VHH binders against A-type ATP synthase subunit C (atpC). Designs and how they scored, part 1

All scores and structures are predictions.

Target 1, 342 residues: A-type ATP synthase subunit C (atpC), of Archaeoglobus fulgidus (o29103)
Amino acid sequence: MITMIYKGNRAAWAYIVARTKVMKSRLLKPEDFRKLLNMEFDEIVRYIGETEYKKEIDELGYKFTGPRLLDHALYANLARTYRKLIEVSFGASKFLIMKYLEKWDVWNIINIIRGKMANVQPEVVDDILVPAGERDMDFWKTLLVKDIEEIVKSFEGTPYYEPLSKIGSEDMSKIEDGLYKVYYRELLKLNPSDFAMKLFLDFIKMEIDIRNVKTLLRLKAEDATPDEIMECTIPGGYELTEEELRKLAAMPIDEMIKALEGYWFWNDVQIEGKEVAAVEIEFDKVWIKTISKRASNYPLSILPVLQYIVLKKVEVDNLRVLGWGKYYGLPSEEIERQMVIL
Positions, changes and structure headers below are counted from each chain's first letter, unless a header gives other numbers; antibody chains are not in Kabat numbers.
F, E and O stand for the ipSAE by ESMFold2-Fast, ESMFold2 and OpenDDE, each averaged over both directions (binder to target, target to binder). V2 = 0.75 x the mean of E and O + 0.25 x the DockQ between their complexes.
Where letters were taken out, [cut] stands.
Atom coordinates printed by the task and the answers are left out, and those that the model quotes come from them; centres of patches stay.

## First folded at step 1 (VHH)

Design c01 (framework vhh_5c3l_4)
Fold by ESMFold2-Fast, scan of step 1:
Structure c01 (fold): chain B 342 residues (1-342), chain A 123 residues (1-123)
Amino acid sequence: as target 1 above (342 residues)
Amino acid sequence: QVQLQESGGGLVQPGGSLRLSCAASGFTFSSYAMSWVRQAPGKGLEVVSDISGSGGSTTYADSVKGRFTISRDNAKNTLYLQMNSLKPEDTAVYYCAKDYYDFWSGEYTEDYRGPGTQVTVSS
């Protein structure tokens, strides 16, 4: 339960925001990504090896080579960075940060189970785990040595048990969707009794809208049925509520796009002539711009912290796309189209 | 000390056949999925075919389905690609690769790649 209010503890918010601003200053800039797009894979690894990723690249070099080394170093750095953020937070800020970062508990569950199903060695799964939610690394390491049935049992009494109990009777992709639905459903149960909680919940609802519009457009382009679309969307969005989603899912794609133009996330989106993946990136850019604007409007709040968390993940995603794209010899223009660069 | 070494490439006429081999060492061969990846001149890499560690499951790119066959001999630590009905479009450097489950995409991707062997299909 939060006992602190937004204006009641300005010093605590100032502290975590100041620490977050320092961490944010260490992120790669758009100009860094433009330089990296002109490099070959080996040059990129050397460049990244001189940044905050140096420790992980050096430490993991004995296990991995090529783009796999980069992937594991990126996830290991992400885990270290998020753990540092939790360690320097306290009170209401720590509570909200940990609640948001609990989505990485879902990531960990999914990847441990996928690793078991694909017979991947536990040591490899360990390097991509992000112990940034309420559960620590000791908990996750305990799961790495269990079989799937034991892992499912470890979540009895939690909301994650229901989707996990369907392993073996439903496709893993549906179980993954179910786990993320549980994550968002549980977050939306939080009481908006103070201003910090209201800012947090609005952020979560807007994030759900971005996820839902991307899902809606992708599945509609694939001629999915309304029922299939509803199965993959998340209820509780800011404007894309369950009823709005049902209405949109029933429309032909051209009518649906026209209806979507009225929603908060559509302003400044360029979709004409773009493939679905490029349209999804446009919505990711809208989300980052929206977060940045709102964090600027509420600078002594949770929003600058959530902005950093999102931007750090975007950086990791961009570096992964860049690394694999260059390793596969893709044209720089094609790689750039898959990246979220503002 | 993972090592992969391809062989069996060369010049062949359209409609001809080649069998590529890949000798693997430095890891437990039967525990890992393997793939064949190719790169045509001036183009990016294309995953041609994939095979599970046991050899029980295989996949193929649409461009080679019905013409190419991937197989493995776990006793010899060797991966094979039988290429039939070769076309000029199959001209590429062919790499064997040790696969790894990519948790980000939910699919197998390459972990390590050999130095490659040139296949040229020309009249």
Scores: ipSAE 0.013, ipTM 0.344, lowest interface PAE 7.4, mean pLDDT 86

Design c02 (framework vhh_5c3l_4)
Fold by ESMFold2-Fast, scan of step 1:
Parts: structure tokens; sequence; C-alpha cells
Structure c02 (fold): chain B 342 residues (1-342), chain A 123 residues (1-123)
């Protein structure tokens, strides 16, 4: 009966998992994506307009058309969905959900700066902001009216300041990579004080591995130097540590691929005869399958919640690929190859 | 009210030349990045060439580089594509497209295109 004394703690995990299970049940299924692949662009927009995306499509239809309407509506819905998830969470679950979703602070910084560089109207950027962390929408809206120098100054005293201070002296792509490195570095400083924290940190390290193997394969295919590869990879992976990445980056591509066969993410990957982009999609599929299996093994934990967060983003990404692919007249089979459908 | 209307397509022999024109109306043509895009039978859209609002920045697809020339006349609201040394592989519907900056991609995306003009290269 010792476990029943702490029923409140276990009930808290059961509660958030039950809430996310309801949200997960509303995600599009593989059969829905197969149906959408047989539709023309305008039919897809009408179909999605009758789903959970109805509000955003209706509200943004006055200023956007075509695949841009879908993109902005999808991210606006993502912001509303993540905010709702945070609002219904509490205690340890809220802490971990908010820590994971702080990734969207990086998204917001990047898009605000890109908007300033391209002289985009502030209201266009406002639609795609995902205020899913400690920084609320009021904070992000104050940045929309500032110039780049003022925006950078707004992050003084935060770990994001260092990469942002390089704006103007380094390529924006390197600054973006630097911001994501900061996000992961800060997450990995969390103390594995209990089993929930250990599951969370293992999840983050595995996510880093998937990001790193995709980066490693892409850059090797482009004949990038070991130093260039190391600059674009993230330290602290589950098996792709800084030391392992350095070894792999120094190998010829064929030797590197053979060495990668020993890593946890290789067992379910289908790489033979595929382009680099198709191989990256295979690793995204491996990651989703791994998340699903681990969430099933630990059903009263943070893992089903993180599974939902990831699957919701995958759905947004799939709908974006579908929208742009159909709009540009790509064959359905080519569009499907770029989608993560399981 | 945005309208783009292509003209100048037709049947041409391999090695021949065609000049496409696109008449723009309903917007300030001189403010927009413009492109020529094409779609071969059973294929997706391919960006052939693009040109900045001032005409100072121009790019070409590798498949047409050295053979095609894009130009614009902002006073006449007209975009042009001079196509030389045409090949059977150039057979496609050619579309005039207006570019607008898309924050989520970080690049100029096509928000409008014309109905297209058919170019057939065959002997």
Amino acid sequence: as target 1 above (342 residues)
Amino acid sequence: QVQLQESGGGLVQPGGSLRLSCAASGFTFSDYYMSWVRQAPGKGLEVVSDISSSGSTITYADSVKGRFTISRDNAKNTLYLQMNSLKPEDTAVYYCARGDYEILTGYYEFDYRGPGTQVTVSS
C-alpha cells in the first residue's frame, strides 16, 4: 500500500496523460494523409478547414492565400494547442513540458530577426509566433516593434545573447544553429533527480542523436570538413557524444556509414538506394517509432506527453509538405516520400 | 485584381528560339520579384529564372543557363524570357509568377501565377 499513499503524485501523471490521449486522438491518421494525397490543393484547404485547423484558416484567410495560408494557420494552431497543454498541466509535468517547449523561444527569435532583415510587416510575423515558455506573447510583441540591435540587447543576461551578438559578423544559418545549441545545452544541465527527469533527459539526448545523424549524413554528402560538421552538430547526444561525432566526422563517408550501423537508431532504418533527404525522413520515422515504444513502456510518465508534442509537430510538417507539394504540382508519390507517415 | 498574362508560346523546331512576354496588372509591378516557372507533362513546377524588382539580381536553373535570358520593363509592367537553342526537354507550359517574401521559408515564394503559355519543341 506504500504506493497508494502517493496516489496524488501518480494521479497527476495519469491526469496529464489522459488529457494528452484525448488531444492525440484528434491527430490526423495515416488514412487521412493517404486521402489528402489524392486531393488537389484547393480541396486540401477545404478538408483541413473542417478539422481542428478551422479557426486559424478562417481567421487568416483575409491576408493569406495558397500554401502560405496553410503554413500560417498550422503554426497558429500549434501555438494554441501547446498553450492549452501547458494550461492543463501542473507540478513536475508542467515544468518538463515548458522546458521542452522552450525550443519555440528559438523559433520566435529566428522569425522576428528574419522579419526585420526582410522588412516584413510585424503583423505577418505575429501569426507564426509560438509563445510556449516562460516568455509570454506580450514579451514577443514588444520585440516586433524593435530593431535588430534592440532585439539582441533584450537577450543580454540570457544564454541566447552570445550567438545573437554575432549577427552581422556570421551567416544567419550559423546564428540559428547556435541558438538551438544553447537550447539543448541548457536542457542538458537539468539534474536527473528522479525517474521522470531521467526519462526526460534520455528523450532529449535521443532527439539530439537523430538531429546529429541527419546533419552528419547531409554535410558528408556535401564534402564538408570535419570542423564544419562539428560546428553544425549538437554535443550531448545519447550515443553521438562530441567525442563520437568527432571520430565519425573524420571518416570517409562509406566507413562512417558502416560505423553508424552499430548505433541505436540504425536497426529500423532503410537507407539503400535513397537520396540524402529520403534518408533523413527514415531517421525521423525511426525517432517516432522509438518514442512510441518508449511511451508504451512508461505510460504514466512524461513520455506520452512528449510523444503528443512531437506527433503534433510532425502533422504540421506533413501538412506543409503536402500543401507546398500540391501547389507546385509535384506527383503524389514524390510528396508522400517527403512525408513522415507511419 | 492581380493579373499575369503570358504570351509568345508555340511550336518550334529543336535549336529554334522563342520570346515569352508576361503582362502584369493590378499591383505595383516594380515592387515585386518575378519568375518564370515551367511544368513539363507529368512533372512538377521547375523555376526557370527569377529577377529582382530592380533587375539587379538574376538567377537561372542549370538546365537553361547560357540559353535563356530573363528581363523586365518596369515602365511597361512586362516580364520577358528570351529562349534560345531550344531542346525537346524544354517542352512545357511556361508560367509568369509573382514572388512575395515568405517569412517561414526565408525566401521569395510565388503567390500568383498566370494561366501559362504552351511551348512545344518538336521536329
Scores: ipSAE 0.034, ipTM 0.457, lowest interface PAE 5.8, mean pLDDT 86

Design c03 (framework vhh_5c3l_4)
Fold by ESMFold2-Fast, scan of step 1:
Structure c03 (fold): chain B 342 residues (1-342), chain A 124 residues (1-124)
Amino acid sequence: as target 1 above (342 residues)
Amino acid sequence: QVQLQESGGGLVQPGGSLRLSCAASGFTFDDYAMSWVRQAPGKGLEVVSDISWSGGSTTYADSVKGRFTISRDNAKNTLYLQMNSLKPEDTAVYYCAKESYYYDESGYLPMDVRGPGTQVTVSS
């Protein structure tokens, strides 16, 4: 338990926050992304090769070329930086960081299974694994040599077993949604024993709200049924609880949008005239702004650490969009529309 | 819905050439990058070449670079792979695959749509 591990030592929070600020200072700025949008693909690779991604680009260059080299280097770097963050943390901060980063165990499970189903070489999967949760790289490498049935069996006795046991009887997309539901469900079982835990759980519930509003809008635009929407949404949000989602899912889209205007995440969002993908990016921007504000309000807490974790993932996502878009000759304006740049 | 159908495989002697074709239907062909993927007996899938939606950018695996050429005809919804100087090591089932530029939130490896494949056998 967190209460038995740590008792609100402000000096310890100051330490991990200070380490996180150093790591955050190494992230690319919005102006860096605008420069990159004016570069050709080869220039982008050279630019990124002079940043904190140098090690991974150098190490993976013999296996991969083009945008695939960027993808694999970005995820390898993400794994290294998240593991570094865990290694320099301790006590309550380490516990909470590891619990949040356990989301990457779901990422690893999904990619290993997708790789097995598609007969992808294990070495390709190995380079995109992010061993940032409770399970280390040795665990994940063991799964790379197993078949799907053995992989599923390896999760017997864990909460991930139930959705994995449905492989072969349900669509893979439903199984993947089920794995993320398990992650959030287990995370929300943590006891709000003190203010640090409450800050963490409120952050998680708000993250669920952002995921749920994006899912709700996308599926409504696809004319999905209320039952289909409920299968794809996650219970336990900050304001988009299971009960609220059921009510919204049953509404016609116009009434639903009007009802959503009252929720915390609707402030400063512009929906009119935008495609669904652009709307989803608007909510990602709202989330980043909300995290920034709350981290500023609670500067000696888990929130600046979670802010860094989220911003690092956003940077990786932006660089992937940029790399693939430039490589395929997409207009810079189109690439920029798919990026989360504040 | 999405359908990919490969053709042009067969038996060829080392040093020979083959041209593979892939007919695509059920999606807007010119909006998607395409790749050729192969699976040799007892091996996993290897991406041998990919091509951008417009045809302006291509990549090749080191094993085939300088010998294979990928191309596409967007007006005909057809992808091609010109294979020259074939080696016994090129023996595989060759698949046409639809790629995604961007990953979903669930994972990196998309479950790319592939055709049923066409067998290429290089033997002497």
Scores: ipSAE 0.015, ipTM 0.377, lowest interface PAE 6.4, mean pLDDT 84

Design c04 (framework vhh_5c3l_4)
Fold by ESMFold2-Fast, scan of step 1:
Structure c04 (fold): chain B 342 residues (1-342), chain A 122 residues (1-122)
Amino acid sequence: as target 1 above (342 residues)
Amino acid sequence: QVQLQESGGGLVQPGGSLRLSCAASGFTFSSYDMSWVRQAPGKGLEVVSDISESGGSTTYADSVKGRFTISRDNAKNTLYLQMNSLKPEDTAVYYCARVPEYFDWLESYDYRGPGTQVTVSS
């Protein structure tokens, strides 16, 4: 079996997909989350400490306690897992994985700056950094000893400099939106040179659609103006283009919802009687189901790899919701409503 | 230098059991995922089971699921494969293999042992 993976172009894709399937098989299953929902916080930490998170929980246990230990262990494991994906990849797959994971450069920039603004100790920020993009951990550690002005200057000559230069004159939430817009804009500049690149770019555009519909619904529920909505949405979606977003943003909420029924992401969405946060979770579920269907249709491609990357992030998010919810004594039903479980 | 040494193979009747061991040296054993792979006469290599560096996650080929159990002892730098309900189809040379942290398409594994023969025959 293993020798067949190295034969020809199809066999080369089969190898990275086979490695990804092994990693995917180590993810927690829906049954595991049902068990965890019946546990108390300390039991959850012990349970997770016997899984793929054991190394991080053991290593960080002397530095952190409570839900902060869980958060730091989860992000440290995420960084190690993503670096392993990069390390076992090659050629075109490595290039695309690294490009996709550069969103964690945005995560790192945001957390370092917010940490400086809040006077958080550098060691605390260090434990949640995810060096999964083009920049290594040595780069990020160098920023932890700099002030905000020096950090901003470190990005001169990069596309991230423009939004970062607005720190102090715009709200940090708008700076964060600007950084994510740069990330997506740069990805959409990639040329569809072959079928793998086309699948990657369609995936990115669909991810933008999911982000945009969530933003549109949230801001519309907050009675935001069309201009405010447009400032927070990302151009270049699959069906939610800038033109379509302007039309939808101008509609009353009832008419907007009716118009959204025609879009690819609306199939099987149940929004009746749900709060905005619950509706956003429904769209996250639609996205995961869509990724699964497309990865199944194109099994010798980048899509199974991207599916794993997304599912691993969903697992980390679910465990964080579970950990914090249990720590604060929230009912299991309330915690479950905040989780993306399929 | 990296070394992997398998032991515990032999001749066993169908339905019998064997426990394979792999002694590792020359690297930080606890930092690597490990695999058991096998090669039957006239066949290519088949991945039988994988185990994560902590032992927290395991995978099995469909052909051995429910019958084989992989485990490790990081304090002893030793990998194990407990094989139950053995079938004639399990007859193969079994290899202990270190899963590389960096993949090169030219190599499936960066190191493996010399192998131990398992023969399931009546």
Scores: ipSAE 0.000, ipTM 0.116, lowest interface PAE 23.0, mean pLDDT 83

Design c05 (framework vhh_5c3l_4)
Fold by ESMFold2-Fast, scan of step 1:
Structure c05 (fold): chain B 342 residues (1-342), chain A 123 residues (1-123)
Amino acid sequence: as target 1 above (342 residues)
Amino acid sequence: QVQLQESGGGLVQPGGSLRLSCAASGFTFSNYAMSWVRQAPGKGLEVVSDISGSGSYTTYADSVKGRFTISRDNAKNTLYLQMNSLKPEDTAVYYCAKTLSHYYGQGFYLDYRGPGTQVTVSS
């Protein structure tokens, strides 16, 4: 196998960063989300319909109403936005953006299989597919008309086949964890031969640390065994290596929390008096703050681009929580607790 | 532990009516949106109707809009589905389901559903 590395220069990075800065300037601000929390559902849809989501809301309004319209419009916009970012990128930036966005292939596989298991109409699944990874929309639409066995067979010869082959013998949640584990494992095989690649790989390893600390805390709160915790964690973190995770997983929860205080992600986390779900959101906030700081330190690199990709997904997630929460009459305080605002 | 138990199904003639009930326990009922979903013979799972925790917001599938009414009694931890003008096409197993809004969109499956109650519309 051949490891391919794309190289750029300062001017090439300046170009993609400038394009990304324009896209980032169109994201909703924390103040916008606080304003939206005071709105009724219909006001939220109208407000969002005057933003970057206007095209999708207008186009999908004939098929969907209510929070489903908002949900489908958000994913359609996410796909269009990510595809646009790939289309305007080139060389090293395009390669790294495409590698990172391969995560959406995992998203698409999971949603298609779950849709088949629940016998959901293919057109409903189609509207939340995000063809921002390696495979295009034509590929995903082809899978929508296949049964689960045929879908699994479509991934023979890919790294995703092994976890997918366990459908029927393992819980779907384990299959999903296996698919994301494959995604991260494949990314970590990239050769750190230049500074751009090293920045990218450090970013990936830090993202893994955030996933792992959330998993560790959640499973410890559920009294999971060390072996169960290790099965759900991803190897290759920045500081939460496999060896460190095994050590932490074996500790009582109080001792483990004390040991975690020494790790890079702990200093900015607000955990006092919070349930596990709220603590997980605090770690998502720590990650966003860390990405922002590192992107500021390396402004002519892949980091501002990855910052935008992450912030765009956070915005979509927040708007989905807002839309469904308001539609179902949840208190604004409860909705806000489920959102990652900054 | 979440427990949902449906009742009220049975055989009815076309044009008739049935009222389904779902008794909920093991969670704070008023804090969660609830759904009625059905599976007809040889067909996939269909979400028939949703209702917010407060009862202020409801949705209906186009196939049942104007004929079915979803409601809830939070004091009694009970969900209802009033089915009027029943058609042979409404023949299905009907499930009461606890639905999380953000979870629903993530895989088109429900957080939890009951064992179901059979509704047969035939002459």
Scores: ipSAE 0.000, ipTM 0.262, lowest interface PAE 10.8, mean pLDDT 83

Design c06 (framework vhh_5c3l_4)
Fold by ESMFold2-Fast, scan of step 1:
Structure c06 (fold): chain B 342 residues (1-342), chain A 122 residues (1-122)
Amino acid sequence: as target 1 above (342 residues)
Amino acid sequence: QVQLQESGGGLVQPGGSLRLSCAASGFTFSSYEMSWVRQAPGKGLEVVSDISYSGSSTTYADSVKGRFTISRDNAKNTLYLQMNSLKPEDTAVYYCATEGYSYGDYLFEDYRGPGTQVTVSS
């Protein structure tokens, strides 16, 4: 760890990158996941209770049991970790970290509305909220006591209002897609005049490409129409621009797959003989490898920080798959196939 | 609280038919997309079929296209799956789930029923 008074851009990046490297070193390794795959559910909870998740498992154990305790503890830890990262960041790094983590405002909106629609107790929703975006926890808590119409009104004057105004007339999955489209659209409006901003925007565009190729392959496998595919994809990708997506969506699936082989994300991907979910995991692995390579090439930049943010979320996702899979008695081989382990 | 209760499973010979039902309560059923998902012995969860909140749009896994039909009755808060030409490969526990079943949704488990066993065997 390095402590210093920030005197300029280089000093600021050196400090946050050093803090991030320490945090990254505490992430579970592939060997840890192999060890966990040999444990039963109760052993896994005890093991995780002796890691960085101890605080949340101890605090939430009065309220939850079983894999639900694990889920709540994992998201509570994720929220604490992201907030700490924002707290220790400065200047340009804080701005970019906060902009990236605004996606968690979308997460909070979706879960509050779904909780209201399902008459879920407010305290159950409260535990998984990640107040790492633009709005603080007090804002999110006020929504837990409002009805859906009042919640929608709370976003009037924001870009999230348009998709939220369609609640009741559109399928909820389309509204969720609309909210994520707003997030990426607003993010891509940032001016690339700064080198740090350019690296950030290239990262975001590449993230969009990974999301779009997974959507394209999934929907094509389901015989979706080109219009349906375009409705679910996000414009502004690095190579999967709106024009390229329209072209690909109109192709028969075999021609589309051949065309996709020319894109940056296709290298070393194994599609043959895999189910759609397994193919999506392969693209998640490609993304993580790409992030690692780029962060290595630009070590005093936003990229090592974004790498950590992504890897921390992947760890949470892997632990959720492990917890639920073991609770239901799934074979370790099947659980492993659904995890992103690198 | 969300409650989903499946019924209609059982033992059937290859080529036979079964109709599954899912009774939903505790949420605004007509505002949610619904899914049938299944888990074969020793395998992960597979989404079998999805239906839009209005019932106007449906999707099916390639493994069941032309054999299974998903439908819903919003007035009765009930989801159905008509299964025809059943194969041994269709042997699984079948779960009723809201659109929140997709991995990445925090409320995934709260939105899935206890399941109903379908066994296709001679």
Scores: ipSAE 0.006, ipTM 0.277, lowest interface PAE 9.4, mean pLDDT 84

Design c07 (framework vhh_5c3l_4)
Fold by ESMFold2-Fast, scan of step 1:
Structure c07 (fold): chain B 342 residues (1-342), chain A 122 residues (1-122)
Amino acid sequence: as target 1 above (342 residues)
Amino acid sequence: QVQLQESGGGLVQPGGSLRLSCAASGFTFSTYWMSWVRQAPGKGLEVVSDISSSGGSTTYADSVKGRFTISRDNAKNTLYLQMNSLKPEDTAVYYCAKGYEDLYSSEYFQHRGPGTQVTVSS
């Protein structure tokens, strides 16, 4: 067997990183969000209609009005953006991007099943699907015409089958948690055989830590039992391993908070006097800052690409909070508290 | 467990009227914005009307403004849609929908009822 050495790896990373920089330059800046916070809902829609979201707002305006138009347009744009990122990637970068974006397969499964349960038309579900994972839009459109039993059967032989087989026996929120747990478990099975894979896996483990600390604090504030907390957390974190989570979950909340101060994600976090939702936003900000620092340290790697993917999702989330908050007439200060602005 | 149950649909002639009801349970109805959403055959969902938690603020799609009236009875956990001057174009399944439980959640299908069919035909 003759082994060929792939010598284009550095050039491949330079290309995708350059494309990512162009895409990142089109993201809304903190000054844009501050400007939007001073607008009424209709003004926000007009403003967003003159940005990268113009295509989706124009196309979906006949189906939706109000904040629902904004939501559907934001997810449609997210799908188009992620699909384009996959299309321009190749080799190792394409593999890792596709693996990370497989979380949107979970999003698609959940929304298709909920849509079936609610007897909504397939066209409505189609508008919020994000075909960014291993499966393309043709696959997802095929599922839109199937019933729930056929959809579940379509995942036989995949790790997603086990939680999906419990539809009807367990509540949907437990099934959704099971699907995300499978996603992270499968990612962590990837072999850290090269430097790019090691950077990717460390990123995933850190993402799990941020998810787990938010879950731990929220459920502990709700007086959940240690067993309930362990059922909702994801094993395989960077520092919040299953063993560490069990120790923390068993502690009184004040002792737990003091113990958490020793973890990597505690830097620059202030929780005293804040509601749980505000504390979760603090950890989202820590995560974005950490991604930025690590992407800066490894500028010809997967990290700038993952940074863009995360920042694009944060932008969509911020615009949704802004849209719904303004529609409900919430004060700008209250809306801003729920946004992740750096 | 959030439950929404629509009723009041049926067959009506153009120019006629219907009153839809939505019985809500499993959440504090009086604290949420509520919506009526419809889906015509072969078309996407259209948000028809929204109402604030107190009932003090309402919105309407241009297609129904002046003809439809949304209202709520927080004591009975019930949402209503009074439909007057019905047109063939109003033919659709009408759904009752709860406002966002979590502003960061985009699950449009999580809290919808099974719907009620309205057919406007001669």
Scores: ipSAE 0.000, ipTM 0.208, lowest interface PAE 13.8, mean pLDDT 82

Design c08 (framework vhh_5c3l_4)
Fold by ESMFold2-Fast, scan of step 1:
Structure c08 (fold): chain B 342 residues (1-342), chain A 123 residues (1-123)
Amino acid sequence: as target 1 above (342 residues)
Amino acid sequence: QVQLQESGGGLVQPGGSLRLSCAASGFTFSSYAMSWVRQAPGKGLEVVSDISRSGGSTTYADSVKGRFTISRDNAKNTLYLQMNSLKPEDTAVYYCAKYRSGYWLTSYPFDYRGPGTQVTVSS
């Protein structure tokens, strides 16, 4: 609720930041990822089974094998840690954490619908649901027993209904993009009522900039039209506003790259000689470094909490890249190129 | 528009062989990992085999390992599943499925599957 923001104070932030600092200290270090890159798949599963992921690996091992066991265990752990973060928060911190984690409602909607489309058993989908938004696990479990039409109807009266109503007439990937666009649009409607809200909104706008620059570069490399680029980008970025995006999308790629050099996210990025995927990872690294600097500047705020949420997701993503890459026999160098290791 | 069309299913006796094919169109086939998945009557989806973008890496479910071989021809935009030593337990609808991205980094890994082809193993 909005009223929770007006009751926050510096001491309230100190508590959640202290709890978050303990959780952050348990994240895998770059050294751990270096060790994992030298392991084979089975060794990686054993290594992870001795970490914070032990509970989920033990519980899910009877249902899943191979990299799917890792995926399900990693997301189950992610759900547990995010729920713990919400449980120990209160007032303004709880409100903002829940608003940010509403992104996982989009994740849950997508997974439930794709599971229905592929006739996957509800129990399999249940293991990767992250009930970290405003809707609880009981809501999501109710959807697992419904047909796609009923699931879509469950979102009538919500901003998610419009993209979901296009199921069957649009590719699922476009519907997914539409759902994430709704998520960011709704966040940007939040009233900048105080400095805490402004820090949160600036964070969201900067996250949008990182997503948009990756989209611009990828789609320009694919010779997409300006209209196609605008459809896939999110308005309301920190510096990549809708007007700026429209100007950039109309430029030839060389001119666009020159113009992008003036933006906040371009500092310390090197694109020459890199493929699009490697350039995207460079921007992910820029984002993590930017979050770290801002969290250090505002240590009693939402920023250290958001930093942990992002770093925990990056760890899960890195472990998934590692697991899938090793399982398919990709060279360690190729796996490392897909990881965000700082 | 993405399209996947399976063929090659049918009725076969235990110990027999079948070769399934999947014709792909509407996307850059060589850019995506592919999978064969199956669904037995009243059961959920089981991933039986996966193949990397280049075809250099393959995986198999324990239930089919040593009996099934997945392969692909990127020049023909076609995915194959060679099924040997078939058992009654292999009876299912078999689907060709497209992974959402390289390295298979998705919570639900497929963004499209074909209409399927029925395989019945019975005497």
Scores: ipSAE 0.006, ipTM 0.284, lowest interface PAE 9.7, mean pLDDT 83

